VHH binders against Ubiquinone biosynthesis protein COQ4 homolog, mitochondrial (COQ4). Designs and how they scored, part 7

Target 1, 235 residues: Ubiquinone biosynthesis protein COQ4 homolog, mitochondrial (COQ4), of Homo sapiens (Human) (q9y3a0)
Amino acid sequence: SDGAGPLYSHHLPTSPLQKGLLAAGSAAMALYNPYRHDMVAVLGETTGHRTLKVLRDQMRRDPEGAQILQERPRISTSTLDLGKLQSLPEGSLGREYLRFLDVNRVSPDTRAPTRFVDDEELAYVIQRYREVHDMLHTLLGMPTNILGEIVVKWFEAVQTGLPMCILGAFFGPIRLGAQSLQVLVSELIPWAVQNGRRAPCVLNLYYERRWEQSLRALREELGITAPPMHVQGLA
Key: E = the ipSAE of ESMFold2; O = the ipSAE of OpenDDE; V2 = 0.75 times the mean of E and O plus 0.25 times the DockQ between their complexes.

## First folded at step 1 (VHH)

Design m10 (framework vhh_7mjh_2)
Fold by ESMFold2-Fast, scan of step 1:
Structure m10 (fold): chain B 235 residues (1-235), chain A 122 residues (1-122)
Amino acid sequence: as target 1 above (235 residues)
Amino acid sequence: EVQLVESGGGLVQPGGSLRLSCAASGFTFSDYAMSWVRQAPGKGLEWIGRIYSGGSTSYNPSLKSLVTISRDNSKNTLYLQMNSLRAEDTATYYCARSPEFLEWLSYGMDVWGQGTTVTVSS
């Protein structure tokens, strides 16, 4: 009778009670088995509602952020012009992003779909966050080894306040050896926290319109400083 | 030395089947989740699936009906069974070590093989 279709292609409608049960279940599963990334995605979608609204409101107030919410760009293999990116100058965001993908053998197509967020715009915000994660590795100069992922999670936790980022930042270090843990605590966490607090919301960056921009100039614009050490050599 | 070596690639006709192998050395294979990833000529990387240390599997939904990932911990070997191959499955196939912890953070993979090429043509 209401004539409504799904809000977006992977949306699964849930009641407030069902959301509570999904949040409790995914939190228990993520804490018991944090390696289940589908459960981490569910936890992020079900418990991050208030944080997602704050992030969406920040995007609304920013010129680029507002355009991103309006146009809903996606970062995927089907939307990326790899030939164009490869032709860009050395040191540009696009060339450095491709270098990051090649060196770390990462694909933008590996992200889990958004299912349990009932607001279409908030569902886009969390999907955007997931797709932007690889750009944060490029901006921060972090590899996808365990140490690099933890550093990025500390930056993301400070920037977004999303429960999954906070959990990743705090429990991730448990997998590190003594040397990497010392470096993380003494150098990298302070650096990541400082950059996360200084930088404007990274969801407000229209990456698809910045491919030609020098990564150095972009870091300067965002107030992101170079890493205090070469993390790739540490793990 | 931590190392992954793929084998079993080659020429297959459309509709055919092929099994790829990945030999692991230099680490306790049974403690790690393992993944398969492919790269078609001129295209980006596409994640195929993962098998956890406990034997459970997770697949790319677009490929789930076409592939099966398995492992033999006694031989330190990972397998990818592919059925009903199509021209679009022509790619270099990589095996990768994907610690369960890194998946929790971002699907992270820390060790990659050299790749083995599969060409589907008549």
Scores: ipSAE 0.011, ipTM 0.344, lowest interface PAE 8.9, mean pLDDT 79

Design m11 (framework vhh_7mjh_2)
Fold by ESMFold2-Fast, scan of step 1:
Structure m11 (fold): chain B 235 residues (1-235), chain A 122 residues (1-122)
Amino acid sequence: as target 1 above (235 residues)
Amino acid sequence: EVQLVESGGGLVQPGGSLRLSCAASGFTFSSYAMSWVRQAPGKGLEWIGRIYSGGSTSYNPSLKSLVTISRDNSKNTLYLQMNSLRAEDTATYYCAREDSPLEYLFSGFDYWGQGTTVTVSS
């Protein structure tokens, strides 16, 4: 406890380039909400630190969010009881999360650890966001194809203001063919933005204590509506 | 135009209960999360709690045992029920609309009411 070494496991100090990308993302957020005076102040401090502090402070003001910050739950293969989740009723959050993982051939462990945030609590916040990303696919009914990922990024950009989510939302569509781009712009972005605005911050949901809750009931609680179309076959 | 009008404030004795109302107009009330925020004389803003469009609630942990937030979408009205009031609960209480998750964090919600004053005194 002499203070030598990294501040936390996997810590890596942010570079000037990374700080530049974080500033650009915060600028894009301010442009998204041009009618707000306070967004000018946010733009003046446009590092990842600012965005993460905003998210952390929001979690501190929410009872589930505050509990999550205190208890630091993790979503990974080592923390999930996959056998227990498989035994849950069809349509429950836990059962549908497993279905999402199986259908899309993804693991909770596919997300890279956070290395670039200098504050331990803020590092947990971004790590939590990364781990929750797969849960958002389940909540929004989006597959992990390119189109589905871009839709989730639009929802995340509205919800979190994280620079990588904003950059993914704006530049991701460049990878799409004309048909998918048309569908994205005309139907899916408006839907994702509306749900992102309406839903409470997804970082405040204690997923590990809601595995048995009906996904349909949870969506209703959060104000998340059904997708306007079936995305699995479109990308 | 969007309007939020609080009512129900006044003088109440310590240990008493009070219910505040917020009448919303000019937007689809049922589609928005709503918050209650208070400001004690000479102090900063303190977030009390939120109710989502679906009816679930989230509270400031220091206030959770004292308050209940509810809504009636058919009447476009938000409520704050307060019980076991203390002198330290003396404040101006504001109803606020939450349009963006990011905006909750700046204490600059997109629309605020004018506030209703609660005074807890003998």
Scores: ipSAE 0.000, ipTM 0.110, lowest interface PAE 15.4, mean pLDDT 74

Design m12 (framework vhh_7mjh_2; at its last look DockQ between E and O 0.50; V2 from the best seeds 0.00; counts 0 for: pae E 6.6 > 2, grease 29.8 > 24.2, SAP .684 > .668)
Fold by ESMFold2-Fast, scan of step 1:
Structure m12 (fold): chain B 235 residues (1-235), chain A 123 residues (1-123)
Amino acid sequence: as target 1 above (235 residues)
Amino acid sequence: EVQLVESGGGLVQPGGSLRLSCAASGFTFSDYYMSWVRQAPGKGLEWIGRISSGGSTSYNPSLKSLVTISRDNSKNTLYLQMNSLRAEDTATYYCARESTYTLFGDYTYFDYWGQGTTVTVSS
């Protein structure tokens, strides 16, 4: 066994210089090939160390966040009871999450593994952020088209301060046509920013204990308001 | 118009092997990462693996020993080789083009899907 090996599965130790080179290289690749999700994951891991510490410390101070850090729940097809979620009432978090996955043809298993974070707990924090990204689409009512992704990135940037989320929020809009850009700037960014500031940290929500809760009631609890328009109609 | 058409599905005995194909048209196939995804009856979507434009592969760890993904850019065709099939591998298998809409995102969404091909593993 390699129990004396990496801090966690897939961990690759790197120096500060190596992290700088990985960040520069992954940023360049993301600009050339935006669909390179492996490169954006590397960018997030190599540039987010200080922000991840702030997020981890925030979680430690929150009762639910502390439990999440202690118990380390994971969201994947192997940990989800899809049959149980499908049996839940219409409008519950679990049923709406499954609807999001089905409608948008998303699999929770497609996330890149965490490799370049040298602290085991911080590696869990960034992995948790990745795993709850689908929940943010569900909570915010956003599809996975380019406009919807940019709106979610603005919310994530305000919520987390992660460099990758900030870069995605500011540079993502250059890919939009004039009409979608107008709607983004005039309606959707203000809405996303308001929700991001109002909502408690989404990393502190124990989703696995909230599957039965009405999505409407959860949104009200978090201060998340309905989208000002149907974003799918603008794709 | 982007199109992905899967073929090669059918009935297979447990322990058997099967090769699926996906014919791509309407876009520059060599520029895109491609994935295979499956859905068992009554279950959610399960990602199988992906292949880069250059042929480098990444797999779901739970399935890595059972599958091989390859592509032929000259034929605009994606392949999935499956070995040691089990009853639990009974599913509809989809090929999918990886989306560019995950700008600075942490995982892949798919913007185009094939219609799927059904694989049934039964004695």
Scores: ipSAE 0.040, ipTM 0.484, lowest interface PAE 6.1, mean pLDDT 81
Fold by OpenDDE, look of step 2:
Structure m12 (fold): chain B 235 residues (1-235), chain A 123 residues (1-123)
Amino acid sequence: as target 1 above (235 residues)
Amino acid sequence: EVQLVESGGGLVQPGGSLRLSCAASGFTFSDYYMSWVRQAPGKGLEWIGRISSGGSTSYNPSLKSLVTISRDNSKNTLYLQMNSLRAEDTATYYCARESTYTLFGDYTYFDYWGQGTTVTVSS
């Protein structure tokens, strides 16, 4: 450690050399064992510093993004009013998000804490990215199967430029059969890229203030088209 | 076939302690992160904590002081020690195997669940 105290909860100060070693080690481990999600997190934190600055700056230029950076909303079971979400009409962002969590057995509390980002604000940005991921599945109508994950990663890659998203989007297809790959390349990736480019930065959305909003209306606002029909039941 | 079977639930008085067990079978237990989750009546799913293959633990900050997760890979068993139980801890407790939610595992979800064991804290 460089002798500096922690900048935030769970912060581990590291030198550039240490970060390099962590990046290399985490990459190797992630390749060896893809279930080491903690290593992927380390890789993202150690390699994404420049990209995170760009994202932060982008958020600062947006009124809603700036407000998010100031107020630092978190998406967790402690911050979510699950009862409220359950009471919302079908088709609302909140109700559909809750349905997504239940159907896919995902908890927002399972997100790994940020540790290796040497800036408190940037640490929040990457945390927000992680917490918004499930919301993107909801927003895009993407399942948690391989194809759905790849589509979301392509969307994220276009939106954020984060190395982990780019790598995920690029290497994901190697696990697919010929038919799935054909659909991915011909329909799903173009859809993800087009929507990713068209939509404003999704990190600038204050989701916590939009639970009552129709998911359809939100998609229209963002210019996101209906998800392709081939995503369900494949891969 | 992957199977997870929870045990150890029951009625306990406030301030009491309870140890839950989860017996795993049908997969290489030592290769997976394991989690405990609970669901109170009428409430959503709440994550309690996880443990890595090597025994490294992570907890929900709201529950960290009250719970300890451990595992015995030689017995394919996951444990949840709970202390100072409160009425609010009344729930069905589930053992869950963690899986990669994304391509490289940067996000996690639970691909297999037990049937759950019910814990009731009441005076």
Scores: ipSAE 0.062, ipTM 0.524, lowest interface PAE 3.3, mean pLDDT 86
Fold by ESMFold2, look of step 2:
Structure m12 (fold): chain B 235 residues (1-235), chain A 123 residues (1-123)
Amino acid sequence: as target 1 above (235 residues)
Amino acid sequence: EVQLVESGGGLVQPGGSLRLSCAASGFTFSDYYMSWVRQAPGKGLEWIGRISSGGSTSYNPSLKSLVTISRDNSKNTLYLQMNSLRAEDTATYYCARESTYTLFGDYTYFDYWGQGTTVTVSS
């Protein structure tokens, strides 16, 4: 098991009481030691049940979202054709996604596995959300530095309502410098919130079928405006 | 300055074993989660596994039978033990320090990487 000691093995069903104990323990450990990334994942899995149902239900009502729920695509190193993505024109979704992975030195395979969601469809929804997170960095033009992550969390909080996104958006600024905090509050949060309200649910996008689409055209389709400033040079 | 230096790579025969080390400096090693990541020639990055500050490990399911991650916080050293190596395990192996900002667990972002050590599995 990973997490608060040996609480999970073999993906066994978890009772409501066990979920409550996991949530309380993981919240305490995350606050005590923020390097307990495994506890943050457990907290997200154990507290988001109602919100996951809302997200799943809205995906069912969207034609593309319903296809995603039925076909269960995955974004992982084993499912991506990196050679094909590399061959796409600069500015395409696929090419910019590869650039994001390379520049920021991340991989879709570094995500924590889903362990504590008993409903198979809801487990897919949260796993899909985790896989799509890097697309949000690409769509929003946000780097993986602290400021960029906070901006993405604000967008995610508006889009999904997931408790961990709300907490990340609210508490993420603790490590920001004064300039970054000023920019965040005055320009970036309003931008992220407005775009999060305007854009359709990003879980309803079948990214695996859109790699060739121009990123600019996709942003226009989604109603996502250009960020008010370049974030990469800010900590 | 934060530094991560891998060592222990080289040529091994199929079926052999190899232990990689990562020497860490410039930060409080015992406070950080650490990961091993590899990249085969011409392929993308593949996460191998992570180890928490307290020694709890989590592995890529595809690799978990082949690898063991450990750490010695008194020596500021991360280890990767690989057994029963195959030709497909030929890659550059990196150690990486995990960022503390990953609140939802969707990605483990690595804020510092080593230069990597090359492992070649060939008869």
Scores: ipSAE 0.026, ipTM 0.420, lowest interface PAE 6.6, mean pLDDT 77
ESMFold2 (binder alone), look of step 2: mean pLDDT 83; pTM 0.828

Design m13 (framework vhh_7mjh_2)
Fold by ESMFold2-Fast, scan of step 1:
Structure m13 (fold): chain B 235 residues (1-235), chain A 123 residues (1-123)
Amino acid sequence: as target 1 above (235 residues)
Amino acid sequence: EVQLVESGGGLVQPGGSLRLSCAASGFTVSSNYMSWVRQAPGKGLEWIGRIYSGGSTSYNPSLKSLVTISRDNSKNTLYLQMNSLRAEDTATYYCARETYEILGSGTYSFDYWGQGTTVTVSS
């Protein structure tokens, strides 16, 4: 209220023109060098304002989504009780999430902070989306190889409508070999689209309150079906 | 065929320094993001830091003052310099190649790992 500056700890206020320049630059950098995690994050923050409002409003209308917006849980090694998750039964969401992290050698700890979203609540929504991405790999049974990432992006594009997810879904496939591209177009995109349309909004799932739930039962509740083929080991 | 081979681990006294090497073959390290990751006995993986394709580095804030990552492009080799070692730095240390980041996740994942080299900090 007194014009003090940043809306949250890493917020950098930007004009619409500055956001346009950041979006163009980060898109070019992410396409040129897909290993730039920070540029990928900037692209997501600068292009999604209208869609983030829609996602936030959907969360407000859902009982779990409203709780998530109110309580703002975070998924990181500092907030996860790894010992508790490891004690859960085989096949539970928590145990399968830890298995996903171990098998795919993923750390939830190293994400660029949100900087270019001017609304503090919308900044949380995009941060939540980034943290939930690993859960989508677990729910969909997709590895973190390039094919698996593209399949998850098609699911996310259908679910969220975020411009970065749409761009990743449509342009990611140019990085695939011919065999993987054929499988993606003929089998995996139709499957991902069907699941994305059938499942409730993934941002409305309070994952931190569902660690004990069977992953199989959760998939059945969400209408998420088994992949039409084994994606692990495909280029 | 892609291979990563770590070396330089061993027993070191508290307060000592150690330099680990990671020799890569089958790809060029300068064209990829490369990370160092460690795992203490009975604990999960802890990310140490990365070197970007352009040569810049980023580190786990809890370790930034204690470690330096570098590379020698002519030898296709990564290095991890560790200073002021503590008993809690006892771990198996891995070098890893980061997976393609396809627009929008912002998370680290790895497609190739080395066998690891063990560092024990003890007298």
Scores: ipSAE 0.006, ipTM 0.276, lowest interface PAE 10.0, mean pLDDT 78

Design m14 (framework vhh_7mjh_2)
Fold by ESMFold2-Fast, scan of step 1:
Parts: sequence; structure tokens; C-alpha cells
Structure m14 (fold): chain B 235 residues (1-235), chain A 121 residues (1-121)
Amino acid sequence: as target 1 above (235 residues)
Amino acid sequence: EVQLVESGGGLVQPGGSLRLSCAASGFTFDDYAMSWVRQAPGKGLEWIGRIYTSGSTSYNPSLKSLVTISRDNSKNTLYLQMNSLRAEDTATYYCARDYGDYLLESYFDYWGQGTTVTVSS
């Protein structure tokens, strides 16, 4: 009737962001071509090491980050006082972190510690990033399903510039069905990018000194807003 | 418990092809880079190649034209395709779980039991 319908029966209208993701996805598939695997791997190794040094230097310039590099706190089963964290008020960072671990059936010790890195400080920075990753799920309110993990990777890519975070952000969406992909592109990527740009570097947070802080207050301090939708049921 | 189980080894003629598999269990396979390593009789370990979590691959330059590494995350399985096999490719082949971080040079926390490939007429 009004002529306001789609150009054809199965036309999917796309926003500039959706067109950008389709272009990025095509570029990611080109890089994923077996003939380009070497180039992607070499780029990752070279750029990753440089980016890690940049992150370490950024931590050195931040008062809290410098203290973290000096004191080398760890988030692991051996260093966490789980009983004390469980006694904290509902809504505190520590209590919500434990809830995240329980609901998603993950452990702080899911990955082996670094052994064969010659630079001890860079080894700590990458280990810190891995330990903080679960904390980012808690801060962003994201589950560990494929969609939630991709959202966290977009936040991490913007925050850190680590090539594996960039690759995970761009390659990960290929595994999603059309409906989840549309939600990701239209709502979740803009939200994750905005939060990643607004928040200070998450590696500079001394989480071990903030277990008692309310998660809401910490999110406000970091400029992190609540997710635009409930992701748990979408993947 | 983390387990890696290789299969597909055996006797093969020179110039032949063989595909090895590695079945992973007890961990989230998608989160880890995986490597293939071999050991010829009486010799040291030789790294063959790695496949990253992204699916990108990196090979030993001496072996790159002869091998292809791939993975199927839906089956928790790692593969090594070998072509134009030579007598010197006779070895025990191991899959190994890599730390999953491309910024770190090869760190292996778990290894399979190995599968033996014998190239002979």
C-alpha cells in the first residue's frame, strides 16, 4: 500500500554500522584464507608484542597501574579468599565475581600459567590481562556464550589494541546465527565500543583492593553502562 | 581431566599422504592454540606448526610445503595433513595444548601420548 515496505520480500535493511561489519567480516574471511594464515600469524606476533609493551608502559605512567606492576597481585584460586568474598554484600564486586564464576561454571585457574617468557614484566602483564578477562565479563554483565564473548572481545579490542582481541572481535561474529549477528551489530558492538572508549584502562584497576566496592559504583567510576539487553538467552 | 589422544598413524609408502587427528577433552578446546610436534627415533623434538584460536597457522619453514594444520572446534579435534612423505618423516607425532596466547612462544602444558608414522617401502 504505502510503498514503505522492503525493496523485495527478503531484503534486510542495513545501517552504516551493519555495512561496516559486513565489510570487516569479508576482510576477516580474506585474512582467514589458508594462503593468508602466515601473514595473519606474523602480524599477530609482531604487533602483539609491541602492543603489550605499549600497555606495560601505559601502566607505568598510571599511579595505580605502576603499583600493580610493582606488587604483582594475582587473581587465582590460590590467592583468592573465597570464604571472605562469599561473606561480602550482594552486589559487591567480589560477590558478583563469585556469582559469575558459579553461573558460568568457570574457574580463575582455567588456563596454565606462563613459563617460557624471557621478559618477566611482560609475562605478568599478559597474565594479568587473562585474569582480568573474567572480571570484564562481570563488569560488562556478559555471559561466556559465543555472543557474550564476542561483545567482551570488542570492548577488549578497543581498550587494549591486542591483536588477538581484534581478531576475536572480527572473526567471532562468523559463528553467530543471523538473529544474534543482527543484535550484535545494531546494539552490542556500539555499546561495547562506547564503553571501551570511555573507560580507563582496565589493567590499571587494583581489583584486589576493590572486592567490597559495589559493582554499580565501580561501573559508574569506569563509565560503564548497563547492557542494552539480556544476552544470556541469545546464544 | 585434560586429555589429548592422537590417531591416524601407521605404515605409509614414500610419496604417500596421511592425516593425523588429535581428539581433545576436559577443557574448552576453542580457547587454546594447538601445536604438532614430532620426534624421530634417536633424535630431539621438532616443532611442526601451530594453529591459533583464530584458525591462523604458523609452520616450521622446513615443513611448510608438506603439511597443513586445521581444527574442527565442533568436534574438539585437531588435524595434521601430511603429503609427499619421505623416510625422514618417520617419527612419533604429538599434539600439544598451547597456552592459547600468540604473544608467547610455544608453551605446552599438556601433550598426547603420540601416534607413530613409519615411512617405508
Scores: ipSAE 0.000, ipTM 0.110, lowest interface PAE 17.2, mean pLDDT 75

Design m15 (framework vhh_7mjh_2)
Fold by ESMFold2-Fast, scan of step 1:
Structure m15 (fold): chain B 235 residues (1-235), chain A 121 residues (1-121)
Amino acid sequence: as target 1 above (235 residues)
Amino acid sequence: EVQLVESGGGLVQPGGSLRLSCAASGFTFSSYGMSWVRQAPGKGLEWIGRIYSGGSTSYNPSLKSLVTISRDNSKNTLYLQMNSLRAEDTATYYCAKDEYSSLWYDSFDPWGQGTTVTVSS
């Protein structure tokens, strides 16, 4: 007996068989077109339940992560103080995050809402991960081209263990030309794996309380190093 | 892996000239801009100039009349020509692979071992 309505505003209840079908379909579509944010979202929700629990438990054990789970901050157009971020010093996390959004013409609101997670706290964790993804591009110095997205997916796969990130990391490279593939395998994957292993869990960072912090100082805290090459210049 | 090896430094008299070289390997040299940076004893890093992948150059205004940066993509080599050297040009000189602007600009790490230039009579 359910007794009451949805667990959260966009929740859609599904059976295990339905979740399996959604996972298979969304995986095929996301691998075919990684820019389909809706399909990437469905894949993450339908395949990641056990991994999300592990990530949630890690956040509970971290002082900053526990605050995030309690307060449930959101990164969206309605929650961001764009005027405040624009007034911050150049090189600060907030200023560079705005630069990333502007240069890549992406919005914090581009992401599909969470629909297929049957636990409200885990639904928040996957939503937080989606909102933090753009922040990872800023932290890692990666563009939103295919090569840059694959590098970020390798970092995310090592950091989170989410099946969607693992699939994107392993199958994404089939779309690359020979030069980019060679560079990815010889330079960028080792770099992304090393940084992913070294950095603390990125979900434990309260970004909304670190807007004025130097991006350089934050990278030093996380152990994130400069990329071995200029990814923007590659096919 | 990215490797940069600077060479050509040494002892020179004030008013003399010197040409430094930087041999690059481990990346597609022709696709990246390259910079020269120096560090005098007991001082911070000073940016000298850059050459873009297309061959255009940009210099520190304080040094523009004294230096010329060039590159040979067929040899994966970057050059710094210095003229009218003065005692204040005594420094270790580094070459660096340019990264996309802004995200890493506040923390420049020299990629090579450097080559030392001493200007003294």
Scores: ipSAE 0.006, ipTM 0.132, lowest interface PAE 10.6, mean pLDDT 77

Design m16 (framework vhh_7mjh_2)
Fold by ESMFold2-Fast, scan of step 1:
Structure m16 (fold): chain B 235 residues (1-235), chain A 122 residues (1-122)
Amino acid sequence: as target 1 above (235 residues)
Amino acid sequence: EVQLVESGGGLVQPGGSLRLSCAASGFTFSDYYMSWVRQAPGKGLEWIGRIYSGGSTSYNPSLKSLVTISRDNSKNTLYLQMNSLRAEDTATYYCARGLYDEYFSTGAFDIWGQGTTVTVSS
């Protein structure tokens, strides 16, 4: 009988025409209602192919990024030693990541699976991006409220050029009140863009080998500056 | 008032099936993705899966073959169908609302139900 599995878990094979139709439909739906995350995810996977190739090629040219592509580390419940992370010094990457997960009641396994990417290596790249997203909140000092998420999306859009990040950056602000919108436009977007341009590609960072590194030292290494204001206090 | 109310928990024999429901009120249910999360006694939270407004689902690979998540936006109700239950599936099951500010599945939640207990035992 067959006996052959998919290229990777959750892979759904699609033709170029089917990808074009999914991209057009998901773009229309995501623009109509940006809170349709299913449509935003489909748009990202169907329109991001060229951008994913650029990101993969950038990773191949970086010594640390090339190692990540070779070894394919995963950030998941099965790969994290939560007890060990809890024993690390306060202010270390591992302790602050664990705090982020605990405070927000988030499992590292909560990310959507990749379905419409027909290349196994590019599927890993987008999955790596999704697994790294929570680390970016910690690196940038951004909370998970709507303002903080929009700031992270501006950083991600500049860093990756992924269509889904660009959509999130441009349409997210519609949900903000006047004070938060003013602060976003005048202070936080310039800050996020500057850090996104200055920092090396965050996909090239082997986070699993840096759990013990202080966040302060890591931010200095990446050229990430402190936020211009405390975003947590903004409604 | 924003509220999530779970129902359908109880005692189930090994190999049995069970369907949990979560009734949402106080917000536009169709604007949010919804998730199921469980917690076994003395263990941490384990994410089961999510369903977006349009009906697309994403599951924890460890649990995909055991569960199906569905929703009825006209009734503001979320469902979790579980099949082939084992003793290790004994847990408190929570429904949770995904943050509408999360465009790309960060997995953070802003409201949780109180939970419903499922016990798999002979």
Scores: ipSAE 0.011, ipTM 0.311, lowest interface PAE 9.4, mean pLDDT 79

Design m17 (framework vhh_7mjh_2)
Fold by ESMFold2-Fast, scan of step 1:
Formats: structure tokens, C-alpha cells, sequence
Structure m17 (fold): chain B 235 residues (1-235), chain A 119 residues (1-119)
């Protein structure tokens, strides 16, 4: 109403120079401590603007993606019917997503709010990407240990081209021991890249309308193959 | 090296009960859901049920009242309790490890233990 109100609830306007400084600082912090998800989020928001626009434009051209942009579904504890998901058949997307959350002790509410994106729709796109990340762990069968996170980042880097995913994919491996690094390079990166190239854009999948779908059937539809080995035992 | 070894099979009279065991090694047993599957002579595989890492169970509806699956994570052992056995329960019984939470086909199977129900 005063013309100076925020673009969305948590928006913080920044200049290109300020974005450059935030990107440099958040990249340094993320390399120092990759478990600083807040710093990874800032890096993504300050470096990903052009890529987010490309992803948003691609979603607009896809029938399901356009519907997602119009309806703006959210994945959070307040939007999920946990009782409904628990009642779904074993092997369904919704049941297996709930199992992933339980096994890895992850909450859908752990994601930082979007702050440094200067377009409301692009802010939704990056928030959707963050919420979908846990869904990708479920689709790819990857745990939240360092090796599993790196594999998911390689898939995400190929799928989205987001600078934060590319940086995570390339620099994440420096934290791995020799055995895990060998397995990552020889087996898991080729698998993640192949599936990332074959699968349609994961941001175009309306997950909330597919809770009942068999995870096996969904993976066949997306061209995602089973992991070449059990990553959980390699942590 | 992942290994699953079933035991406890044998000859049982109709109406009897039997408890099968599956000893697991070579992986973090407590992190996986485990399944029991059987195969009658000359027939296909029939899924019996699953026990999740949490201890929750899911059964084939046609078998739910006849079987109970349990696990002991301290012993890396999976169990199948069967009651009111009938001739049609004659089969080789396999324990299998689910590929994590993926809903994929079981990735490792034991060699099986044979249960014969006859008078």
C-alpha cells in the first residue's frame, strides 16, 4: 500500500555488489562447514538468479510445471497429512517419503526461508527446489550421510544447473574418506549423471498428486534406475 | 559381505506351529526393513510380510492371521512365527533385505529353509 512494502514475507532487497559479497562469504562458510544449510541457501539465492529464471521459464512451458507455478503447493508439516501418508501402501511415494523422514530424523520444516531473491515467482521456485530435495533422496534411495548428499548434489547439478548444486557436487567430495571417494567416482557419479540427464525436470513433478503412486512405477516413469550399490553401509 | 541364513525349517504336522529364524551379517541390520517370502514347489514367489526398522509390520492380507514377524536388532536376527499350519504352507521360506526404503525388489535373499506340512 505504501509502494515500499516487501515483495514477499521474508524478502530482503540487495544490490548486485551486496549479492556478490553475500555469495563470496556464504561460499567460504559452506566450504568450511557444509552442514550450515543457511549459508548454502544464501549462496543459492545470490548466485542462482539467471538459472532460476531458466527453470521457471521451463516450468511455464510444461503442463504440470505450469500448474505447480499457478497453484504453488508447499511441502511442510502444516501442509502434509501425516496420518494419510502413514495409511498409504508400502512402496508408495508418500509412505516411503514418510519413512525417509523417520529413518534420517529429518523434518520437512528444517528449510530456511527465501530472503535474497528479488522476484516473487523465482523465490517460490527456489523454495520448491529446497522442499523437493528430500523427495529426491527418496526417489534416488540416498541417505543423508555425506556420500548420499554428494550423490544427490550431482543429480541436482545435472538437472538444474544451479551454481550451489555444482559447487556442492565438486567440493563436497573433499570431505570423504578414500573408500567412499573411490566408490563415488567409479560408480555413483556416473549413475547420478546418467539419471539426471534421463529424468524429466524434477521441479515439474506434482508430488502432492502422486502420494499414492508406487515409487517403483514413478521411478520407471522418470527413467530413474536403482542405485548400483547400498550407500548407507559406506558412511 | 552381505549374508542371510535361514533356519528352523522341517517337517510339521497340520495344525502345528513353527518359528523360522534368519541370521543377518555384513550390514547394519537395524537400518533395514526385512521381508519373508515363500515359494511352494513348482509355484511362484509369494510375499508373506515385512518388518520395518522401527519394528512396525505389514502382512500379505491372505496370511495376516497366521503369521507374526519380529526382529531382535541386538542379535541381528529376523523371525517368522507360523501357527495353524496347513499342507498348502509347504514351501521354501526365504528372508530378504529390502533395498532401504525404496520400495524396490528385495536386494539380497537367503538360501531358504524348507517347511513341509504333512501328516
Amino acid sequence: as target 1 above (235 residues)
Amino acid sequence: EVQLVESGGGLVQPGGSLRLSCAASGFTFSSYSMSWVRQAPGKGLEWIGRIYYSGSTSYNPSLKSLVTISRDNSKNTLYLQMNSLRAEDTATYYCARDMDYLGLPEDYWGQGTTVTVSS
Scores: ipSAE 0.000, ipTM 0.128, lowest interface PAE 13.9, mean pLDDT 79

